# Designs tried in a protein design chat: VH-VL binders against Large ribosomal subunit protein uL10m (mRpL10). Part 19

Target 1, 224 residues: Large ribosomal subunit protein uL10m (mRpL10), of Drosophila melanogaster (Fruit fly) (q9vpl3)
Amino acid sequence: RGKINIQRPKAPHYERARVVAVTQPKYPELPKAKSCFKTRAERTQQQQENPYNEIIAREVRNWLDHSRLVAFFHLSSITADDIFRVRVQLHKQNLHLKSYGSKIIEQAVKNTRYEAIVPLFHSNHCIVFSPDPEKTAALLRIVRRVPQMVLLGGIVEETMLSRNQLVAYAQMPGLHAVQAQLVQTLSQAPGHLIQQLQAHQNSFVQVLDVHAKNQMNEETPKST

## First folded at step 1 (VH-VL)

Design f38 (framework fv_fezakinumab)
Fold by ESMFold2-Fast, scan of step 1:
Structure f38 (fold): chain C 224 residues (1-224), chain A 120 residues (1-120), chain B 111 residues (1-111)
Amino acid sequence: as target 1 above (224 residues)
Amino acid sequence: QVQLVQSGAEVKKPGASVKVSCKASGYTFTSYYMHWVRQAPGQGLEWVGWINPYSGGTFYAQKFRGRVTMTRDTSISTAYMELSRLRSDDTAVYYCARSIYEYSSSFDYWGRGTLVTVSS
Amino acid sequence: QAVLTQPPSVSGAPGQRVTISCTGSSSNIGAGYDVHWYQQLPGTAPKLLIYDNSNRPSGVPDRFSGSKSGTSASLAITGLQAEDEADYYCQSYDSSLSGWVFGGGTQLTVL
């Protein structure tokens, strides 16, 4: 499942069995590495430490540098089984679903032209990476059936795109020249893109708050 | 079972370009990254870059950026590495090798190498 | 200009134990990236010998073993045989270079 090494958590037994059944290759299997796993507490502590965060931030930067398609999502409450199912479907299309802490993302994009996206990632979020921008349509088709994943925007061919621009890109024919022209046409200044993505995020949060209050028939709390 | 068959030796003049091929068999070509590694005569191994055969996406070592281009043809399960503006210090055996992940897994199978000689 | 440091040569007699070191830095082995080892017989392509620090692929004898600690790794060969005479390379990923790095190689001579 995705990238191995320091960020690889130990999968639950049920999910491991499912991965073996669903993702079993048709070719001879590569021998699995045998290693001693650290406890969850030790792994969590290492990830919280600043030097360890910088190492993981470099991994995120490598994903950004290697990927011609990066899509950002707000992630609502979702079961482990459901997110695993989504990861499997995405992986079949060379789409890699990753989740990183907001501090790690901040460190990864600091001093880059993408620094401005940091405010999007202070709550539940996930990112999909792919070296293949032609997979944007496949990505949107898969996530359409996952209401917990809300598209915020993305990066295509190193160009930041809003949600609507990324949807428009997905509808383009598979001709590289036409797609390249569209990406150039749809590009925006980082400041404007942030405002647009932040507005979408704030609107979504507001809708959730209003829905929760209406469902509870709740009034604004009284002062003192 | 798994085989990576590379093209034959090449002799080029300085300033020319060379294109080396690597034909994969015995596995699903698009399921593994293809790396290129070179070795100058009597010297060690030097990583050049990788290509994702599924997407065509590439990543090159800083030293080779602007001079190397990696491509693939999925219909014949073949990867290519083209190195331009050849210099005498580009004389080396060029290997292709596969990995399951681009920067974390080992190179489990290697081609036999293609000797590229650059001389005037 | 090799990023990982290996001794240029090591030697041993048949049946003896030999150890080959591989020294990295905080941006590669010290950063937690796994170390892989390759054996290159004269005139042949490198072959994977050890992957992910200490694992052996199918067909590699158990007299070959690997370990990693801190910024360094080592390859141990016990019961040394004449056919072990080869060049050995360590490999890891380097986050500061954003690329794969190899050791300079160690020539093993079986006396």
Scores: ipSAE 0.000, ipTM 0.419, lowest interface PAE 16.9, mean pLDDT 75

Design f39 (framework fv_fezakinumab)
Fold by ESMFold2-Fast, scan of step 1:
Structure f39 (fold): chain C 224 residues (1-224), chain A 118 residues (1-118), chain B 111 residues (1-111)
Amino acid sequence: as target 1 above (224 residues)
Amino acid sequence: QVQLVQSGAEVKKPGASVKVSCKASGYTFTSYYMHWVRQAPGQGLEWVGWINPYSGGTFYAQKFRGRVTMTRDTSISTAYMELSRLRSDDTAVYYCARDYTFGGVDYWGRGTLVTVSS
Amino acid sequence: QAVLTQPPSVSGAPGQRVTISCTGSSSNIGAGYDVHWYQQLPGTAPKLLIYDNSNRPSGVPDRFSGSKSGTSASLAITGLQAEDEADYYCQSYDSSLSGWVFGGGTQLTVL
């Protein structure tokens, strides 16, 4: 029963997630009993916390903290076989497709720098995570072949980007450092970022409503 | 490097309580959930519960609800698991383990043997 | 009793391939929850071998791989070495129990 001597193979995802974990801030220090008054939220009533939801919300926070690339998509009805094939292609590029309910996402990002993303998740959605921002181009090439997934925007190096800004970032052939500078300059108007993302989502919803007249039998995936 | 250092072995009588500690170092303690998992001698792994060190929020496996309490002290990066009304079948090695990906744990403590005997 | 079903033992000769199964139900693996695998050498704490169905942490050789289909998952070990002799456990989340569950463990013997 000797100890196992295992040669350490290269594992880019795990090793980079570890580096991200030590270099990026995880949680902000919040004032005691911080009020949500400054945020106009529909939910002004008390609700008992579901322990299950807190567990999943923690998973979302962990993915956000360990990912240098996060992309948000509207998700139309798609078969299990088709989404499986998309997941396989994404996984080969160290891209991780996840789906979470809007309440869980709100719970996960409440009182964090990412709270502004909550309005994006009022309809069917999914999120792709990666520790590697250089995979943005690979991500967009893969999802361009999946009409059921519509890019809404994302986060690159902790900077929120609109759909058009993410597309521009993906087309830049520069080194990581140069790309990071570009991300920072493209995100110069934070006040308009959420409006731009919501406008795109609303436009897509309008298109979806028209399309629904032809394909109204599609199922709607639930949270959990 | 990440380390989880657990308290030493305990011997208790049936009906007593035991409190096991787990001191974390090498990472931001409040950024990762902490699991507690036990293993009776010659048996498999059994999940006890987990704690969010940031909020202090906890969730326990159904089998242990009412008997287990998990707490933490952020000033010393230490998590605690207290199991009360001990029975002989609570004899096990108790591990603390850092959550990496929704239940998947990347770092384990060395374990604390708790022996419950008359 | 363990919620996830594993064979109690599996064996192979050096250099061979073995597969360890992990069978769940509609409330865990069948509900889409990810499967994690651990290796435990005698007298030691478990070590993470595979996470999120098929990902390897740093330090785990590529001869270990994981997969998931329907209500079941599998751990494949190719090029068996004497050092692989250990207990292997699968783990997933169970929505009906609202908690994590482990397989009963599989003892791997290298002949």
Scores: ipSAE 0.000, ipTM 0.421, lowest interface PAE 16.7, mean pLDDT 75

Design f4 (framework fv_fezakinumab)
Fold by ESMFold2-Fast, scan of step 1:
Structure f4 (fold): chain C 224 residues (1-224), chain A 120 residues (1-120), chain B 111 residues (1-111)
Amino acid sequence: as target 1 above (224 residues)
Amino acid sequence: QVQLVQSGAEVKKPGASVKVSCKASGYTFTRYDMHWVRQAPGQGLEWVGWINPNSGNTFYAQKFRGRVTMTRDTSISTAYMELSRLRSDDTAVYYCARGYSSGWYKFDYWGRGTLVTVSS
Amino acid sequence: QAVLTQPPSVSGAPGQRVTISCTGSSSNIGAGYDVHWYQQLPGTAPKLLIYGNNNRPSGVPDRFSGSKSGTSASLAITGLQAEDEADYYCQSYDRSLSGHVFGGGTQLTVL
């Protein structure tokens, strides 16, 4: 196993292991009892928390580096059986569904132009990766049948696209030249998406600040 | 404070192998990938490859595949680069540098370099 | 045969501004990958000067700044000092090579 296929994201073998684990016969779940003592394994896991996060962040960066299609989704409550069904359908189209904690995503995109996307992951989320951007249409067809997954946006050919731009890309003919031209046309100046996200956050904060000041002013006479 | 301490200069004959070490301190060795970069006399920087110290997984630049092997020893926080079948144009200073395998990250700390001279 | 193209040399007088260009292609800088800059004083290892196109590590003076546009990046040095005399390298990632790539280096001469 000394050969690494650089065109494949590092994480595909993890997804294969997950699918096998889910489909393998499992023993009945034993009743969970609370203990006042933590096992050595639990103590070891707590001690390794930060190193573990950085290791998984490297995996996320590898997925981002080797995927020509990355789609970001909000994920509401879904059963293990339902998400497994979705994973299997996506895998048939070379689409890889992954879930990572917000802190891991933050570490993965730190010092990159995508730092501003971190707020997209403040609640439950998942990401779909693929080396093939032509699979965007297949991705959206599968996800339309999953109301728990809501498209937030994505990255196609290293270009950040909003939800509406990604939907438009999916509707183009399957010709590489036409799709590449659309990505070029839809792309914005460097930092444009970051500026939009920062402006949205600042506007929200300002509204809260104005509301708080108005509440205070109702109690006291105006200076003017 | 982060430090990368490399082994001393080596003089080798063409066809021989050289093994350079890089001992890390001041951070958790397994959290960052270790990269190797070389610089021939009077020339620019050339990336050789990286090793993930936690997993042992490696990736090498195409030019060096089949001749370079990267390993590590986590018990002493040391990374190694072995280059075999040496040629005169392998004469260079070899640096270890801390980074990530990701295409987005920088090399934030560098060793002082190990001069490898290949001559008869 | 460096993958990224830099001028072999630039020069300036103390207090002046110099810029060092780094030209890539669609497979590296043009693909959106970040550009990092390293300073190498004679006889020393390279030192990280700018990362992520325009960020400075702690300890790097604000005289150093970076920018990126399209397939190219540039390093700007204002208020040039004698101690800035060094070799400067740009670095990015190339998806066609699946590896990190460097510019050929630029020798900065003060006076």
Scores: ipSAE 0.007, ipTM 0.439, lowest interface PAE 10.9, mean pLDDT 76

Design f40 (framework fv_fezakinumab)
Fold by ESMFold2-Fast, scan of step 1:
Structure f40 (fold): chain C 224 residues (1-224), chain A 121 residues (1-121), chain B 111 residues (1-111)
Amino acid sequence: as target 1 above (224 residues)
Amino acid sequence: QVQLVQSGAEVKKPGASVKVSCKASGYTFTSYYMHWVRQAPGQGLEWVGWINPYSGGTFYAQKFRGRVTMTRDTSISTAYMELSRLRSDDTAVYYCAREPYLSGYDSFDYWGRGTLVTVSS
Amino acid sequence: QAVLTQPPSVSGAPGQRVTISCTGSSSNIGAGYDVHWYQQLPGTAPKLLIYDNSNRPSGVPDRFSGSKSGTSASLAITGLQAEDEADYYCQSYDSSLSGWVFGGGTQLTVL
């Protein structure tokens, strides 16, 4: 539990690259005649046992286990410089921006209480982790400068929160209010909360569609 | 003390462009976002957009996209807002205002005195 | 016009209390975003009066207070003085617009 250190940005990246190189499946070099007799199904089955995906999934589970704040975002096109600036600002607040493939997220949360978040990751996404839930307000203020990142929801103290609940949590004072919010959230049926998270994603698509239509209308020259 | 000093009043013809400046002093220019807000005579406040003086990154309100460009010059701690294809209803006082984004606050804590832009034939 | 709704005017006598409302929707105040208030004296730039719903910047008298509930916010001014005659604007962030929105403004008249 002390083995994973979220606060080492350069070393973890280098270590992950090394691990990928070492753990990539190494199949014996077989004579071409033997290779011709392996079916596509047999090769596909071997790929399904890829240890690389499991190693990254374990990394995701470690982030989830050691973070008291997790926030999920839809991510639109953004320049490398802009995302780098955002990452730096977040890091100063002990907030860690990560991106993982949808298959890896699904594998990481499968058969856990968080399996319901999988639909949130079918679009382009990113996740912010922090060991400090009091940083929720700072997180929301920082991402306000990044219109390409749209909040979908989150997890606070292992409790799933919708976007509106997470925003409300950010404005709550101290221990008593936090406990009250978590009790209210935990009293909801898991299916109801998941329905709200999925509905929010659908509402976001509708809002984005309206925004795009309005943008097109404003780009049209007006004769007056 | 914090000061935001804006350029002087401008009179432009319809179809022209105007470029308003906002010179910051009394703080680290690149540590605060700069917003632009306009106010037509006798009307309320309308947000135009923001610029990150560190990166040069910008975001504009939908109404102004395609017509507004925000830039900055860090060597002189100055932000600029250029509005093109001016119409008579662009006549307004244009304010620059500072946001302490890196401190976690999204209110506009200091404002320039405003630049009157009049669009008339 | 304006995204947040304020009454166009409010009036009071010196020493009285007035309240200015600011009504939003589910995409701004109702989504839990903070409300800020600005005072604009005639012929001047707006000045930050209240930030994050109820906090006062240094130099703002305690006669000014803010509150927020549901989709609405309120600015209260007690002990009205002649120098309080100004336009007052509320502001919040709107997630649907990905930007800042203002109320239409309220003109305060002191007798």
Scores: ipSAE 0.062, ipTM 0.572, lowest interface PAE 6.1, mean pLDDT 79
Fold by OpenDDE, second read of step 2:
Structure f40 (fold): chain C 224 residues (1-224), chain A 121 residues (1-121), chain B 111 residues (1-111)
Amino acid sequence: as target 1 above (224 residues)
Amino acid sequence: QVQLVQSGAEVKKPGASVKVSCKASGYTFTSYYMHWVRQAPGQGLEWVGWINPYSGGTFYAQKFRGRVTMTRDTSISTAYMELSRLRSDDTAVYYCAREPYLSGYDSFDYWGRGTLVTVSS
Amino acid sequence: QAVLTQPPSVSGAPGQRVTISCTGSSSNIGAGYDVHWYQQLPGTAPKLLIYDNSNRPSGVPDRFSGSKSGTSASLAITGLQAEDEADYYCQSYDSSLSGWVFGGGTQLTVL
């Protein structure tokens, strides 16, 4: 009497198997719980289809193209009220604080010279725009008082700058001051040259006079 | 406490030079610009120039260019202003004043007590 | 002559409101540069009174206020006190001069 392997029951007779297969209640596949989380792909597709995203992306591009100063900040636990306060302060200096989604930024800068900024936008961030690069010092002064705003880097005169480079830039006397200094230096050069030329002439005349006097003294016979 | 201690009063003859010192304490000397402002007796304030104590960079008002030299000694947190070829109209109280770091066009938040420089024949 | 124009003198009685004007140009106040105000008591160094147009440093009473509009700025003192008798100077940056400029100063007398 073959030991009934209770762990592996013999496959039922073919006819029984058919009946069992037909009578097995087809439990409706539990609707795959639509993951409330739209797949990254679905989110990306939906975002691409939103005509508003293109408009906003265009706006971002416009800001980038017309700004001579762009600064990127990470926002750490900042309240809406704090943001508003900072915005007002910045606005008084013709500095424009904006915040955009990472995807919008990516779309805006795709295939542009600004594409390198995309990695900066992985978290809560804001961007400050200005048409005036000389406002860098003012910007840093204002944000220095806002510990929730962390400077990541920026663009000044179409050049990407690190945080440290922006700080260094802000420490410079400004374009106008540098220009003024340059003009002053250049304006002094001719004056010095003239002085040097005159000095040489005067020295030469003095030497000639001394020589002439010596000759005259040698020609004056000591009237014994 | 932030303090700017200036050197004592000076009396000079026309054509001479004067060097005024300003010793800073209570803050990081190299993190603030140092300005010099003068005030003639009974007159208003006149900006002379600034020095960046960190770099040693200077910028002078046009009126003083060629006559003024600003320097600093970071080891003793002291700024200096030297004015040469002194004239009677250089008679004034000279102030050192601190400008906050990275402010660029900011205010002068602390002032020295001033140094009277008298130019008399 | 001072680049920024102030009235030479202003007077008021205790408790009154007085205003000191500071008029600049398109190269300084009108260019968007901030205005600062200093108080100078007789025989003392100037003290920062108002910075960045309307901000008060610590220790400055709230009766002092600053404003800026166009090419001009104004310092207002409410509740005038005897201790307010001083010279007041406005300051800004001038882009044409590449430097800081002061007003001519206003002597405030408390009557």
Scores: ipSAE 0.018, ipTM 0.519, lowest interface PAE 8.0, mean pLDDT 83

Design f41 (from f3 with heavy chain D99G Y101E S102D S103Y D104F F106M Y108V; framework fv_fezakinumab)
Fold by ESMFold2-Fast, scan of step 1:
Structure f41 (fold): chain C 224 residues (1-224), chain A 119 residues (1-119), chain B 111 residues (1-111)
Amino acid sequence: as target 1 above (224 residues)
Amino acid sequence: QVQLVQSGAEVKKPGASVKVSCKASGYTFTSYYMHWVRQAPGQGLEWVGWINPYSGGTFYAQKFRGRVTMTRDTSISTAYMELSRLRSDDTAVYYCARGLEDYFYMDVWGRGTLVTVSS
Amino acid sequence: QAVLTQPPSVSGAPGQRVTISCTGSSSNIGAGYDVHWYQQLPGTAPKLLIYDNSNRPSGVPDRFSGSKSGTSASLAITGLQAEDEADYYCQSYDSSLSGWVFGGGTQLTVL
């Protein structure tokens, strides 16, 4: 119920086809017979390709817009069974592993604030989406056991982070306000660092004060 | 409201083929897989296969390969399951059910189509 | 051929607690795949009751709960009521078969 009740981006068709391919026990398909001339059916299929690409691109934009955590990975050769097991582990943490062609990603993010990610997808890649940015630590814990997946960077709370910045975010002990402040600090250019550090210190002091008061009142959770 | 409306009951002779339809409404037809599950009288549920309505891609349980074919028509949001070379033990209620690939479960089910195979 | 093993029947009196087990293997539940539960009232289609081991869809009473441990899962029904009399099926995914698998079903009788 909890997962069904959460407002979630709809699953992209491209990824559903990909998961199907991963789970199917079919032999490698021989390349389609080469011809100097395309058949009528082949020309008709190409004619209809553009509308479907637009649908998939819209699904990618939907995932990006409704996910508060997006992580980008380089994906080395991995077996269908292994990637499917990784998907199962990630799904348990409300983390959704998706794969898209580079052209579809480019089409999805062109003329958006996410356009800077396009160079990340020049080689084999995959993306993990989640509505919950607190799952960043869980994500990194799972993928460290998957050497074929190499973290490139991500987006947290609509802010682009490098690999090192995302790792730093994951290591921050978890109150939402403190993690949001860290994202703001990590994502900004040098020159505003003094004000950012001062703001961060003020947020941290407020968090410690609240924590101390909660402990005195015995409102802090003890277990489970 | 999301619903799946299946075609009416069918009576077939052994060796014939049957084609069951499942019309989807209340959601984007191409955004969800369509599973087919059967249930023989007094018996349990048995997964037959699924179709991806977007791509037309299909996957069938080993038991049914070579005699089941799943198709769809996106213009009328309808999925089809055709079972050939019918035997008396194919007598069952055939259900269509909507599935999410990343969730691995079937959340909305049709009311079922009874297929009776008898001479 | 049911891949997952369920008891064929369970029974209880109104107000009691009953549990229905679902036993798998290393290629399905033991491999980490989630377990889902369906309720089938006589003459009706199955209805999703529990998904991802323990989650309830909207409209399912909190009397129904699910759990998973190792290669097995369990459906618990507390405060048993006459309308709970139905067949219950567990479902998971099997990596060796590359397909969706069901339990044999359990008929719940309310005495």
Scores: ipSAE 0.000, ipTM 0.426, lowest interface PAE 14.4, mean pLDDT 76

Design f42 (framework fv_fezakinumab)
Fold by ESMFold2-Fast, scan of step 1:
Structure f42 (fold): chain C 224 residues (1-224), chain A 119 residues (1-119), chain B 111 residues (1-111)
Amino acid sequence: as target 1 above (224 residues)
Amino acid sequence: QVQLVQSGAEVKKPGASVKVSCKASGYTFTRYDMHWVRQAPGQGLEWVGWINPNSGNTFYAQKFRGRVTMTRDTSISTAYMELSRLRSDDTAVYYCARVRYSYGYFDYWGRGTLVTVSS
Amino acid sequence: QAVLTQPPSVSGAPGQRVTISCTGSSSNIGAGYDVHWYQQLPGTAPKLLIYGNNNRPSGVPDRFSGSKSGTSASLAITGLQAEDEADYYCQSYDRSLSGHVFGGGTQLTVL
C-alpha cells in the first residue's frame, strides 16, 4: 500500500536488501547529477526506487523490445554447473538466458503491452531472449534435455503466444508463412491470449504441486 | 527499395529545441527499430537511442536522457527525434538508421540532418 | 570516449593489405555479440560494409573481410584501391549499456 516513508534501516532490513542485490550501484551517481530539473513527483519516485532496480528494469525492457523471440520458463531447482552448461549451449545459438526478480519484471513491463505477463513471474522463473525467431526449434531441442525448465509461453515477432502455439511455430516448415498466419490469428483475440497465459500459470502451479508430491513419493514412497 | 528521408538542415540558438524527422519507405515500418546516431563535425559516430515503431517504446543513451524524446507516426511511416536545451556541442549531423534485431546492424541510413547550434 | 577502441588512422599503398582493429570488453564483443563494420566516404552517411563478423551485403567486394576473437575484431582489406579511402567504424551491442556502441573510427589513407 501506498505511502511508505523509508525508515532508517535496521540490521534485518539492511541485510535483506544487501542479499538481494550483490552489486551496489555506482553508475547512477554521475547521470543523476547531470539530470535536468525534476518535478517533486519524479524526485520522490527516484528516492523510493533502488537505482540498481531501475537500471536492470531498463535492460529487461530493451531485451523485450529488441528480441524477436522471447520464451518464458518456470525454473525448478538446478545446480550452478547445470544452468551454466545450458547457458553456454543456448549462447552458441544466439539464445540468451536471463533471470530477473519479479519486482524488476513488473517495473519493466508496467504501462506496456507486456504487463499481462507479470503473473508468470510469481514463482521461480527464467527468460530466453533472441533476435532470431528461427531459433525457436533449436531452443526447444535444448530445453527438452533440461527437465528443470518448463515452457510457459512466449513472444514471437511481438505477438504473444501460448506454450502450444510456440511449440507449433517451432515444428512447422515455411517459417514466414507460419509467422504471418500466427500473427493474423492472434491479432484477432489478444484478450483471449492473455487469459490463456494466466490459465497456464495457474495450471502450472497445480502441476508443480503434483510433481512435488510425486517426487516425494518416489524418493520416500512411505512417510515415516 | 528501402529509403529513409530526413528533414532539412536546422540552425538553432542555445537553449532552443530541434525536432528532426525521418520518413521510411520500401518496407514495413513497424518491423524494424529506428535508431538515431549523431556525428559532430570531424568526429566519430555516437549512438543516441532507439524507438520501436510498433510498440512506441524508447531507450536513450544515458548522456541524452532528460533532453531527448523519440516518437513515431505509423500512419505516415515517420520517426522523430526532438532534442531540447541545445548547447553548441550539440552541433552535429543526426542520422536515422534501421535495425531489425536488438544486437543487429544498421543496414540502411538516412542522409543525415545537420543541426547547427550557434549564437 | 568511444566504447570500442580503434586506431585513429591506417595507411597503405594500392594493392597492399591493411587491417583495422576493434577492441571491446567482456560486456560487448567478449560477451559474444557480433561485430559490424561501416564505411563512410567524405560528406556521406555511413554504409554497411560487414555484418555478423564476416558477412558481406550485396555489392561489397570480397576484398573486405572480418574476423572476431575474444574481446577484439578486425577488418581486413586486401588489394587496396584509391576508392577505399574513407573512415571505417566498428559497432557492436553492449549488454551493460543495453545499447549499440561504436568504435572511434579509423581513417584509411591510400598513398
Scores: ipSAE 0.000, ipTM 0.429, lowest interface PAE 13.7, mean pLDDT 76

